# Ledger of designs, part 2: VHH binders against Uncharacterized protein AF_1724

Target 1, 305 residues: Uncharacterized protein AF_1724, of Archaeoglobus fulgidus (o28550)
Amino acid sequence: MEEKFRNCILGLAVGDALGMPVEGLSIENIRQLYGEVRDFLPSPYGDLNAGEWTDDTEQMVVLAESILETVYFDPENFAERLKRWFLETNSRRIGPSSTKAISNLMRGVHWTRAGVFSDTCGAAMRVAPIGLVYHFSLNLVERYAEISARVTHTGTAAIGGAVAVAVAIACNVLDFSDEEMLEEVLRRVEAYDNLLAEKIRYANEISDRDVEYAVEKLGNSISSLDVVPMAFYSYFAGKDFEESLIKAVNAGGDADSIAAICGAIKGAKGFAIPERWLEGLKDREFLEELATKLYELHMRIVKLT

## First folded at step 9 (VHH)

Design g3
Fold by OpenDDE, look of step 9:
Structure g3 (fold): chain B 305 residues (1-305), chain A 119 residues (1-119)
Amino acid sequence: as target 1 above (305 residues)
Amino acid sequence: QVQLVESGGGLVQAGGSLRLSCAASGSIFEIDAMGWYRQAPGKQRELVAAITSGGDTYYGDFVKGRFTISRGNAKNTVYLQMNSLSVEDTAVYYCAAKYTEGDRYYDYWGQGTQVTVSS
């Protein structure tokens, strides 16, 4: 179980870092520039080095640290930490919805009203710690995922996306089969957004198709309606961690988020991360320690209940 | 668009105090937060203190209650009272203003003021 925590957190960061260089590119552009991306590359904009990760991982860390502080999820604490992070970060890749929401928070708007009506994937990309720590209750995972999403995003697909990813991670930690995991994810996501649920289902159905087909059918924009299904496609299409992430990254578009989510879900399943990626990953030791702390927190909660 | 003017830096002995001041001008949009950052030679820039338009304050972990950020009487002015300074606090201190226009955020920076703490 501890290894799954580790692989989930590291997998998220690895996916983020792998996708970062090709964010915003089409599949065709990626092919022209790189052929196939299989390893870390620096940002074409010069803001990040190979192996460094973006606001996806940063916000995941913010959520993780919030949870570690409060034991049970506290949206007020999370909102405060988001503001702090926003003040500290040098990231130039913060999503528009998150930006607006955090601006509202800074202006004194309560977290219950600061979220913007958007379906972008900011909530889904960061939600992994919730799926990990609270997997002892899928209802709690869903509730916390929803609440955490609403701090910044209030679109149904954004919320549904966060729920989908968190529940998938929890199910994987609980050793559910892929079929069982998908059933649980779909059942819960349908309560929020039917289109998202349908696309996730379809992602599994087309898992034998190539990435080009998947992007054509599912999309690869910053919307949760695209990012989350593509992540699930990549998860199902790959036989191991490496193959899944390579598919995710080379899908282009919001590649860092697609790959981050895919990596988190795949890691939670217990797939090994290639050593070459781990060796090149920024702050690997920090992330490993973070995963350990999250696991210890989980164990503490379970023992006290 | 936004210009930040800093003052109050200088040389001080360990255990001493300094008060930094920053005034923003030319702002077309509402500033979401103002704050102070510092950068020592060979180190990364780090948050020292910030205050949001909503009145929330944030401090770097190293501050440990030694510094206080406050608003001035004039709009978009901030002060940083730094007490119990140590040699480790030696750095260039930058005033910063953050604001949002639509879904885009912007950072404006002052020129920086040198703070040197001698042993």
Scores: ipSAE 0.892, ipTM 0.957, lowest interface PAE 0.5, mean pLDDT 95
Fold by ESMFold2, look of step 10:
Structure g3 (fold): chain B 305 residues (1-305), chain A 119 residues (1-119)
Amino acid sequence: as target 1 above (305 residues)
Amino acid sequence: QVQLVESGGGLVQAGGSLRLSCAASGSIFEIDAMGWYRQAPGKQRELVAAITSGGDTYYGDFVKGRFTISRGNAKNTVYLQMNSLSVEDTAVYYCAAKYTEGDRYYDYWGQGTQVTVSS
């Protein structure tokens, strides 16, 4: 089980770093420039080196550290840590919804009101620690994912996307089959956003089609309605971690979020991460320690239950 | 647009105290936080202390209760009281203001003031 925690956290960071250089590019642009992205590349804008990740991984760490401090998810603590992160980060890739929500928090707006009505994927991309720590109760995973999303996002697709990702991770740690995991995800997501649930279902149905077809049908924008279904498509379409992540990255658009989410879900299933990607990953040992701490926290919580 | 006027700093013996001040001028709407960051030679710039427009305060771990950030009577002025200084506190200290315009985020930085702690 500890390896699944490790591969979820590392997989998220690997996906983020793989997608970072091609964020915002179309499939056609990627094909012309690279043919197919298969390894870490430096940012074309000079802000990040090969193997460095973005706010996706940074915010996941913020959520993880909040949970490590409070044991049970506390949205007030998470909101405080987001403010500190915003003061300390050097990231130039913070999403618009997170920026506005954190500005509201800085100005004294309580976390129950600070979130913005938006469907961008910032809540889904960071939620992995909730799926890992609380996997002993899928209902708790769902509830904590929803609340964690509301700190920054109040759109139904954004909240449903966070629920989808956290539940998928929890199911995979529990060794659910893909069919069992999808059933749990869809049943819960339908209560938040029907279109998102429909697109996730369709992502599975078209998993035998190529990435270009999937992007045409599902989209690759920063919206949770695009990113989350594309991440599920990539998860189902790849036979192993490497194939899934290459599909996710080469989808283009919000590629770092698509690949981060795909990597988290695939890693939680126990798929091995190619060593060449781990060797090039920024702060690998820190992320491994984080995963160990989350696993130890889970083990301590279950002793209390 | 925000401009920062900072003062303080200088040479002090270990164990001593200094008080830094910083005033922000220009458009005062939408300032989310003001604070102090420091950079020692060969090191990355790090958060020393910040205060948000909502009134919350944040300190770097190395502060260990020795420093206090506060607002002046004029709301766009912040002070950093630094007590029990050690040689490791030697650095250039920068005032910064963070603000948003819509969904875009901006930083403004002062020119920095040298703090030197002698053994």
Scores: ipSAE 0.676, ipTM 0.885, lowest interface PAE 1.4, mean pLDDT 93
Fold by OpenDDE, look of step 11:
Structure g3 (fold): chain B 305 residues (1-305), chain A 119 residues (1-119)
Amino acid sequence: as target 1 above (305 residues)
Amino acid sequence: QVQLVESGGGLVQAGGSLRLSCAASGSIFEIDAMGWYRQAPGKQRELVAAITSGGDTYYGDFVKGRFTISRGNAKNTVYLQMNSLSVEDTAVYYCAAKYTEGDRYYDYWGQGTQVTVSS
């Protein structure tokens, strides 16, 4: 179980870092520029080096640290930590919805009203710690995923996306089969957004098709309606961690988020991360320690219940 | 467009105090937060203290109650009272103003003021 925590957190960061260089590019552009991306590359804009990760991983860390502080998820604490992060970060890649929501928080708007009506994937990309720590109750995972999303995003697909990813991670930690995991995800996501649920289902159905077909049918924009299904496609389409992430990254578009989510879900399943990616990953030791702390917290909670 | 003017830096002995001031001028913006950052030679820039438009304050971990950020009576002015200064606090201190426009966030920076703490 501890290894799954580790692989989930590192998998998220690896996916983020792998996707970072090709964020915003089409599949065709990626092929023209790089052929197939299989390893870390520096940002074409010069803001990040190879192996460095973006606001996706940063916000995941913020959520993890919030949970570590409060034991049970506290949206007020999470909101405060988001504000602090926003003041400290050098990231230039923060999503528009998160930016607006955090601005509202800065201006003194309560977290229950600060979230913006948006379906972008900011909540889904960061939610992994919730799926990990609280997997002892899928209802709690769903509840906390929803609340954490609403701090910044109030669109039904944004919320549903966070729920989908968190529940998938929890199911994987619990050793659910892929079929069982998908059934649980779909059942819960349908309560928030039917279109998202249908697209996630379809992602599994087309897992034998190539990435070009998947992007054509599911999309690869910053919307949760695209990012989350594409992440699930990549998860199902790859036979191991490496193949899944390569598919996710080379899908282009919001590639860092697609790959981050895929990496988190695949890692939680227990798939090994290639050593070459771990060796090149920024702050590997920090992330490993973070995963350990989350695991220890989980164990503490379970012992008390 | 927007100018941030720092003052109050200088040389001080360990254990001493300084008071930094920052005033924003120019175009009118709805600023989300104002604060102070510092950068020592060979080190990364780090947050010292910030205050949001909503009145929330944040401090770097190294501050440990030694510094206090506050707003002035004038709009878009902030002060940083620094007490119990140590040699490790030697750095260039920058005033910053953060704001959003649409879906984008922006930072304005002062030119920086040198703070040197001697042993």
Scores: ipSAE 0.890, ipTM 0.957, lowest interface PAE 0.5, mean pLDDT 95
Fold by ESMFold2, look of step 9:
Structure g3 (fold): chain B 305 residues (1-305), chain A 119 residues (1-119)
Amino acid sequence: as target 1 above (305 residues)
Amino acid sequence: QVQLVESGGGLVQAGGSLRLSCAASGSIFEIDAMGWYRQAPGKQRELVAAITSGGDTYYGDFVKGRFTISRGNAKNTVYLQMNSLSVEDTAVYYCAAKYTEGDRYYDYWGQGTQVTVSS
């Protein structure tokens, strides 16, 4: 189980770092500039080196450190840590909805009102620690994922996307089959956003089609309605971690988020991450330690409950 | 564009105190936070202290209660009271402001003021 925690956290960061150089590019642009992205590349803008990750991983760490401190999810603690992160980070790659919501928090708006009505994927991309730590109760995973999303996002697809990702991770830690995991995800997501649930289901149905077809049908924008279904498509379409992540990255658009989410879900299933990606990953040891701490927290909670 | 003017740096003996001030001027939008960052030679710039427009304060871990950030009566001025200074506090101190317009954020930086703590 500890391996699944580790591969979920590392997989998220690997996906983020793989997608970072091609964020915002179309499939056609990626093909023309790089052919097929299969390995870490430096940012074309000079802001990040190969193997460095973005706000996806940074906010995942913020959420993880919040629950390590409070044991159970505390949205006020998470909101405080997001403000501190925003003050400390050197990242220029902070999502638009997170930016506005954290600005609201800094201006004194309570976390119950600071979130913006937006469907961007910022809540889904960071949610992995909730799926890992609280997997003993899918209802708790759903509740905490929803509340964590509401700190920054109030759009139904954004909240539903966070629920989808957290529940998928939890199911995979519990060794659900892909079909069992999908059924749990769809049942819960339907309560938040029907279109998102239908697009996730369709992502599975088209998993035998190539990535260009999937992007045409599902989209690759920063919307949770695009990113989350594309991450599920990539998860289902790849035979192993490597194949899934290559499909996710080469989808383009919000590639770092698509690949981060895909990597988290695939890693939670226990798929091995190629060593060449782990060797090149920024702060690998820190992320491994973070995963270990999350696993130990889970074990502590289960013993108390 | 917002401009930040720092003052109050200089040379001080270990154990001493300094007070830094920063005033924002120009086209002032709603500022989310103002604060102080420092950079010693060969090191990364790091948060020293920040105060949000909502009134919350944040300090770098190394501060350990020695520094206090505050706002002036006008919301465009911040002060950093630095007590119990040690040689390790020697750095260039930058005033910074974070501003958000819509979905974009901006950092505004002063030119920096040198703080040197002698043994």
Scores: ipSAE 0.693, ipTM 0.893, lowest interface PAE 1.4, mean pLDDT 93

## First folded at step 10 (VHH; from g3 with S27F I28T E30D I31S)

Design j1
Fold by ESMFold2, look of step 10:
Structure j1 (fold): chain B 305 residues (1-305), chain A 119 residues (1-119)
Amino acid sequence: as target 1 above (305 residues)
Amino acid sequence: QVQLVESGGGLVQAGGSLRLSCAASGFTFDSDAMGWYRQAPGKQRELVAAITSGGDTYYGDFVKGRFTISRGNAKNTVYLQMNSLSVEDTAVYYCAAKYTEGDRYYDYWGQGTQVTVSS
């Protein structure tokens, strides 16, 4: 089980770092410039080196450190840590809804009101620690994912996207089949946003089609309505971690979030991450230790119950 | 044009105190936070202290209760009271203001003031 925690956290960071250089590019731009992205590249804007990740991974770490401190999810603690992170981070790639929500928090708006009515994917991209630590109860995973999303996002697809990703990760740690995981995800997500649930179902149905077709049908914008279904498509379409991540990155658009989410879900299933990507990953050892701490927290919680 | 001006730096003996001041002009005082960052030779810039418009304060771990950030009476003015200074506090101290409008983020920096702590 510990390996699944490790591969979920590392897989998220690998996906983030793989997608980082092509964020905002169309499939055609990627093809023209690179052919197919298969390895880490430096940012074309000079802000990040090959193997470095973005706010996706940073916010996942913020959430992880919050629950390591509080044991059970505490949205006030998470909100405080988001404010500190915003003050300390060197990231230049902070998402628009997170930016506005954290600004609200810094201006004294209580976390129950600070969230922005937006469907961008910032809540989904960071939620992995909740799916890992609390997988012993899918209802708790759903509740904590929803509350964690509401700190920054109140759009139904943003909340539903966080629920989808956290529940998928939890199911995969529990060794659900893909069919069982999908059914559990869809049942819960449809209560939040029916269109998102329909797009996740369709992502599975078209998993035998190529990435260009999937982007045409699902989209690749920063919206949870695009990113989350595209991440599920990439998860279902790849036979292993490598194939899924290459499909996710080469979708373009919000490629780092699509690939980060796909990597988290694929890693939670236990698929091995290519060693060449781990060798190039920034702060690999820190992320491995974080995963170990999350696993130890889970074990501590279940020992008490 | 937004401008941040630091003052109060200088040379001080270990164990001594300094008070840094920063005043900002060129925007309405609704920045999300103002604060102090420092950079020693060969090190990365790091948070010393920040105060948010909501009144929360944040300090770097190395501060250990020795420094206090406060707001001034003037719009967009902050102070940093630094007590029990040690040679490790030697750095250039930068005033910063963090501001968000809509979904855009702005980070304004002063030119810095040197603080040198002698043994």
Scores: ipSAE 0.688, ipTM 0.892, lowest interface PAE 1.4, mean pLDDT 93
Fold by OpenDDE, look of step 11:
Formats: structure tokens, C-alpha cells, sequence
Structure j1 (fold): chain B 305 residues (1-305), chain A 119 residues (1-119)
């Protein structure tokens, strides 16, 4: 179980870092520039080096640290930590919805009203710690995923996306089959957004098709309606961690988020991360320690219940 | 044009105090936050203290109650009272303003003021 925590957290960061260089590019552009991306590359804009990760991983860390502080998820604490993060970060890749929501928080708007009506994937990309720590109760995972999303995003697909990813991670940690995991995800996501649920289902159905077909049908924009299904496609389409992430990254668009989510879900399943990616990953030791702390917290909670 | 002007830096002995001031001008709208950052030679820039438009304050871990950020009477003025200074606090201190317009965020920076703490 501890290894799954590790692989989930590292997988998220690896996916983020792998996707970072090709964020915003089309599949065609990626092919023209790189052929197929299989390893870390520096940002074409010069803001990040190879192996470095973006606000996706940063916000995941913020959520993880919030949970580590409060034991049970506290949206007020999370909101405060988001504000602090926003003041400290050098990231230039923060999503528009998160930016607006955090601005509202900084202006004194309560977290229950600070979230913006948006379906972008900011909540889904960061939610992995919730799926990990609270997997002892899928209802709790869903509840906390929803609340954490609402701090910044109030669109139904944004919320549903966070729920989908968190529940998938929890199910994988619990050794659910892929079929069982998908059933649980779909059942819960339907309560928030039917279109998202249908697209996630479809993602599994077309897992035998190539990435070009998947992007054509599911999309690869910053919307949760695109990012989350594409992440699930990549998860199902790949036979191992490497293949899944390569598919996710080379899908282009919001590639860092697609790959981050895919990496988190695949890692939680227990798939090994290629050593070459771990060796090149920024702050690997920090992330490993973070995963350990989350695991220890989980164990502490379970012992108390 | 947005301008941030720092003052109050200088040389001080360990254990001493300084008060930094920053005055911002040229904003069309209120900033979301104003604060102080510092950068020592060979180190990364780090947050010293910030205050949001909502009145929340944040401090770097190294501050440990030694510094206090406050707003002036003028809306775009902030002060940093630094007490119990140590040699490790030697750095260039920058005033900054965080500003959002729509879904975009901007950082505005002053030119910086040197703070040197001697042993």
C-alpha cells in the first residue's frame, strides 16, 4: 500500500513533467518537433528545465500539505494554503479559473463563494492526496473531492472530474479491478455530470484505438470534459506505466494535466515508474517523503477509527 | 505605469531594527496583495511578508515573529518592521504587488533596497 502512495505521487509529478514541454501543442506539432516524446524535455519557453513540473504538481503538494496539517480535509485550511502558495510560487502556468478563484480569496471572499463557475481541470489534476489518504471510505473520498474542487471550481464537470480521479485512485489502492474501478467512478460521476461520465465510459471503450482517434473524440483542451476522459483513455490504453504516460503526453493540448492525472491513477494501481524518469525528476526525494507522510497519516486515521 | 518605490534599507548591527517602506502608484485597480521578498547572493528569491487586500498576512518561515507587515494610510503603501535582525537577513529586499486582471495575474516589483546586517 505504501508503494502505491509513492507511485501515485511520483507518477503525478512525472506525468506533469513529461507533459510540460508539449502543453498547448497539437499532435501534429509534437510529431514535427520531437517525433514522439518519451523523456523529459525543457520548456520551449525557457521557464522550466527538463524534469521540472508545473502548477499541477505544486497544487497537489499544497493539497497534500493541507491534509497533513488538518488530518481530515478542511477547505478553509486548503484555501489559506492556496493563497500562500500563490504568493510564493514562480509558476507562470496557473490556470485561469484557479487564478480568479485565488484572487477572490485574497480579496477576502469566503471559500464557499470564491470558486468560479468553470469546468477547467484544476481540481482534478491536484486531487490525488484525497484519493490516497481517505480510500478507507469512498463516500468520504467523493465528499472531500467535491469540496476541494468547489474552493476554486464550481462547474459540474470540474467537480465531477475531481471526484472521478480521486475515486479511481482510491479504488486502485484498494486493489479493485479496472472494471470495478470504472463502475464505481461512473456511478459517482453521473451524480455531477452525465456528459463527463459518458466520455469516461467511452474512453475505456476506445482504449484499443490510437491517440489521434482518442483526441478527436474526447478532446484535449483545458476542460475537465476533455482532460479527465483523455487521462482515463491513456490509463486503459497502456499496458504499463510508461506506455500510458507516453500516450497521454503525446496527445498534446493540456498534456501536463492529462499525463499528471494518468500518472496518478496508474501509479495508484501499483505500476512501476521507469527509473530514467525518476532519476531526472525534480525534487524526487521531497515527493517520496510526501508520499510517506500521506501514508502514515492514512494509517493513523485508520487506527483511530 | 505601475511603480513601486522602496525605502528604509541600509546597514544595521545584529540585533538591530529597520523599517522598510513601499509606496505603489499607477494602479488602475487595487492589488490583491502587497509584500516583501528578499534575495541573498547565490540564493533564490523568497517571500518575507505579504498582506492581502482582504487583510490576511503571511510570513516566511525564517521570520519567526521578528517582522511585521502593515498597511499605511495610503491604500498602496506597506511597511515592514524588522526587529532582531541577524547576519542571515542580509539581502536585497524587494517590494512586490500581486495584481489580477480577469483571469490573468501580474507581479510588479520594486528596484529593491539593500539590507546589510553586520555581526
Amino acid sequence: as target 1 above (305 residues)
Amino acid sequence: QVQLVESGGGLVQAGGSLRLSCAASGFTFDSDAMGWYRQAPGKQRELVAAITSGGDTYYGDFVKGRFTISRGNAKNTVYLQMNSLSVEDTAVYYCAAKYTEGDRYYDYWGQGTQVTVSS
Scores: ipSAE 0.888, ipTM 0.958, lowest interface PAE 0.5, mean pLDDT 96

## First folded at step 11 (VHH)

Design k1 (from g3 with V5Q Q44E L47F G60A F62S G72D S86K V87P)
Fold by ESMFold2, look of step 12:
Order: structure tokens, then C-alpha cells, then sequence
Structure k1 (fold): chain B 305 residues (1-305), chain A 119 residues (1-119)
């Protein structure tokens, strides 16, 4: 089980770093510039080196460190840590909804009111630690994912997207089949946003189609309505970690979030990450230690109950 | 539009103290946070301390317990009290103000003040 925690955390960071250089590009532009992205590339803007990740991974770390401190999810602690992260980070890739929500928090708005009515994917992209640590109760995973989303996002697709990703990760740690996992995800997501649930279902139905078709039907914008279904499509469409991540990255648009989420879900199922990507990944050892701490936290919680 | 002017830097012996100040002028309403960052030669600029408009204070681990940030709204000034200084605190210290408008964030930076801690 510890390996699944490791591959979930590393998979998220690998996906983020793979997608980073092509963020905002169309499939056509990626094809013209690179053919097909298969490995880490430096940012075309000079702000990040190959193998460096963005706010997706950084916010996942913030959430992980929050629950490592509090054991059970505490939204006030998470909000405090988001403020500190925003002040300390050298990142130049912070999502718009997170930016506004954290500004509200800094101005003294309570976390229950600071969140922005937005469907962007910032809540879904960071949620992996909740799915990992609390997988012993899918209802708790759902509740904590929802609350963690509300700190920054109040849109129904944003909240539903965080629930979808956290539940998928938890199911995969529990060794659910893809069909069993999808059923759990869909029945829970329907309660938050029915269109999101429909698009996740459709992502599975079209998993035999190519990436260009999937982007046409599902979208690749920063919206949870696009990113989360595209990440599920990529998960289902690839036979292994490498194939899923290559499909996710080459979708373009919000490619780093699509690939980060896909990598987290694929890693949680236990798929091996290509060693060449792990060798090139920024702060690999730190991320491995983080995954170990999350696993140890889970074991501690189970012992207490 | 916001102008930031640091002062209070200088040369000090290890174990000593300095107090930095940052006077803000221009339009300063709706600033999210003011704080201090530092940059040593050959290194990236790093966070030192900040105070948010909501009143919360934050410190880098390397300075926690030794540095104290405070704000005087009447003077539009932020202070950094630096105690128990070490040679590794040597850097140019920049005052910064962080502001968001809509979905974009902005940093206003001062010109910096040199702090040198001798052994």
C-alpha cells in the first residue's frame, strides 16, 4: 500500500512537470512544435527547467502538510498554510481562483466565505492526500474533499471535481476495478454537479478514441468540467502509466493539471512510473518522504480507531 | 503607483540587532500583505517575513523566533526587528507589498537595503 501512496504523489508531480511546458497550447501547436511530448521539457518562457512542477504539486504539498500536522482535515489550518505558501513561493504559475481566494483570506475573510464561485480545477488538482490518507472511509474522503475545495472554490463542478479525484484515488488504493471505481465516483459526483458526472461517464465511453476526439468532446480549459473528465479519459485510455500520461500531456490546454490528476489516479492504482521520469523530477526525494509520511499517518489513524 | 522605501540596514556584529523600516507612499489601500524578502549574492530572493492586512504574521523557518514583523498604519510603515543576527543573514533586504486585482496578483518592491553581519 505504501508503494501506491508513493506512486500517487510522484505520479502527480510527474504529470505536472510533463504538462508544464505545453500549458496553454492547442493539440495542433504541440504537434507543430514538438510532434509529441514524451519527456520533460523546459518552459518556453524560461521560468522553469525540465522536470520542475507548478502550483498543482505545490498546493498538493500544502494540503499534505496540513493533514500531517492536524491528523484529521482542518480547513482553518489548510487556509493558514495556503496564505503562508502564497507569501513564500517563487512560483509564477498560480491559478486565478486560488489567487483571489487567498487574497480574501489575507484580508481577514474567514475561510467559510473566502472561496470564489468558480469551477476552475485548483481544488481537484491538489486533493490527492485526502484520497490517500482517509481511504478507509469513502464517505470521509468525500466530505474532506468537499471541505478542502470550499476553502478556495464554491463552484459545483470544482467541488465535484475534487470529490471525483479523491474518491478515485481512494478506490484505487483499495484495489477497486476501474468499473467499481467509476461507479463510486459517478454516484457521489452526481450529487454535486450532474454535467460533470455525465462528462466523466462519457470519458470512459470514449476511451478507445484518440486524444484529439476526446479534447473535442470533453474540452481542455482550466475548468473542472474539462480537466477532470480529460484526466479520467487519459486514465482509461492508456494501458500503463506512460501511455496515460503521454495522452494527458498532449491534450494541451491545461495539460499540467490534466496530467497531474491522471498521474495521481494511475499511480494510486499501482502502475509503475518510468524511471527516466523519476530521474529527471525536481525534488524527488522530498516527494518520496512526503508520501511515506502520509502512509505513516494513515497507519497511525487506523491504529487509533 | 505604490512606492516603498527601506531604511535601517547596515553593518552589525554577529549576535547584534537591527530594525528595518519600510515606508509606503502613494495608493496603499487594499494591499493583501507587506513583508520582507532577502537576496544574498548568487542566490535567489527568499521570503523572510510578512504581515497580512488581516493581521496575521508569517516567518521563514530560518528567522522564526529571532525576527519580528510589525505594522504602523498611521505611518504607513512596516518594521522588521532582527535580533540574534548571524553571518548567514547577510543579504539585501527588500520590502514588498502584495496586491491582487481580480484574478491577478502584483508585487511592489523597494530598492533594497543592505544588511551585513560580521563574525
Amino acid sequence: as target 1 above (305 residues)
Amino acid sequence: QVQLQESGGGLVQAGGSLRLSCAASGSIFEIDAMGWYRQAPGKEREFVAAITSGGDTYYADSVKGRFTISRDNAKNTVYLQMNSLKPEDTAVYYCAAKYTEGDRYYDYWGQGTQVTVSS
Scores: ipSAE 0.655, ipTM 0.880, lowest interface PAE 1.4, mean pLDDT 93
Fold by OpenDDE, look of step 12:
Structure k1 (fold): chain B 305 residues (1-305), chain A 119 residues (1-119)
Amino acid sequence: as target 1 above (305 residues)
Amino acid sequence: QVQLQESGGGLVQAGGSLRLSCAASGSIFEIDAMGWYRQAPGKEREFVAAITSGGDTYYADSVKGRFTISRDNAKNTVYLQMNSLKPEDTAVYYCAAKYTEGDRYYDYWGQGTQVTVSS
């Protein structure tokens, strides 16, 4: 179980870092520039080095640290830490919805009203710690995922996306079969967004198709309606961690988020991360320690209940 | 669109105090937060303190209990009261403003003011 925590957290970061260089590119552009991305590359804009990760991992860390502080999820605390992170960060890749929501928070708007009506994937990409720590209750995972999303995003697909990812991670940690995991994810996501649920279902159905077909049918924009299904496609389409992530990254578009989510879900399943990626990953030791702390927190909570 | 003018830096002995000021001008109504950062020679710039437009304050762990950030809205000025200064506080201190326009954010920076704490 502890290893799944580790693999989930590291998997998220690895996916983020792998996708970072090709974020915003089409499949065709990726092919022209790189052929196929299989390893870390620096940002073409010069803002990040190979192996460095983006706001996806950063916000995941913020959520993780919030949970570590409060034991049970506290949206007020999470909102405060988001503001702090925003003030401290040098990141230039923060999503538009998160930016606006954090601006509202800084202006004194309560977290219950600061979220923007958007379906972008900011909540889904960061939600992994919730799926990990609270997997002892899928209902709690769903509730916390929803609340955490609403701090910044209030679109039904954004919320549903966060729920989908968190529940998938929890199910994987609980050693559900892929079929069982998918059934649980779909049942819960349908309560928020039917289209998202349908697309996630379809992502599994087309897992034997190539990435081009998947992108054509599911999309690869910054919307949760695209990112989350593509992440699930990549998860199902790959036979191991490496294959899944390579598919996710080379899908282009919001590649860092697609790959981050895929990596988190695949990692939670217990698939091993290639050592070459771990060796090149920024702050690997920090992330490993973070995963350990999350696991210890989980164990503490379970012991108390 | 936003200009920041810093003052108050200088040389001080360990245990002493300084008060930095940052006056903002321009499109200040859209500022979400103002703060201070510092950069020592050979080190990366680091967060020191910030105050949001909503009035919330944040501090780096290394300065908590020693530094106080405050704001005078009438003067559009942010202050950093630095007490119990240590040699490790020696750095160029930069005033910054976080600005949001639509769904994009911007950082505005002052020119920086040197703070030197002698042992």
Scores: ipSAE 0.890, ipTM 0.957, lowest interface PAE 0.5, mean pLDDT 95

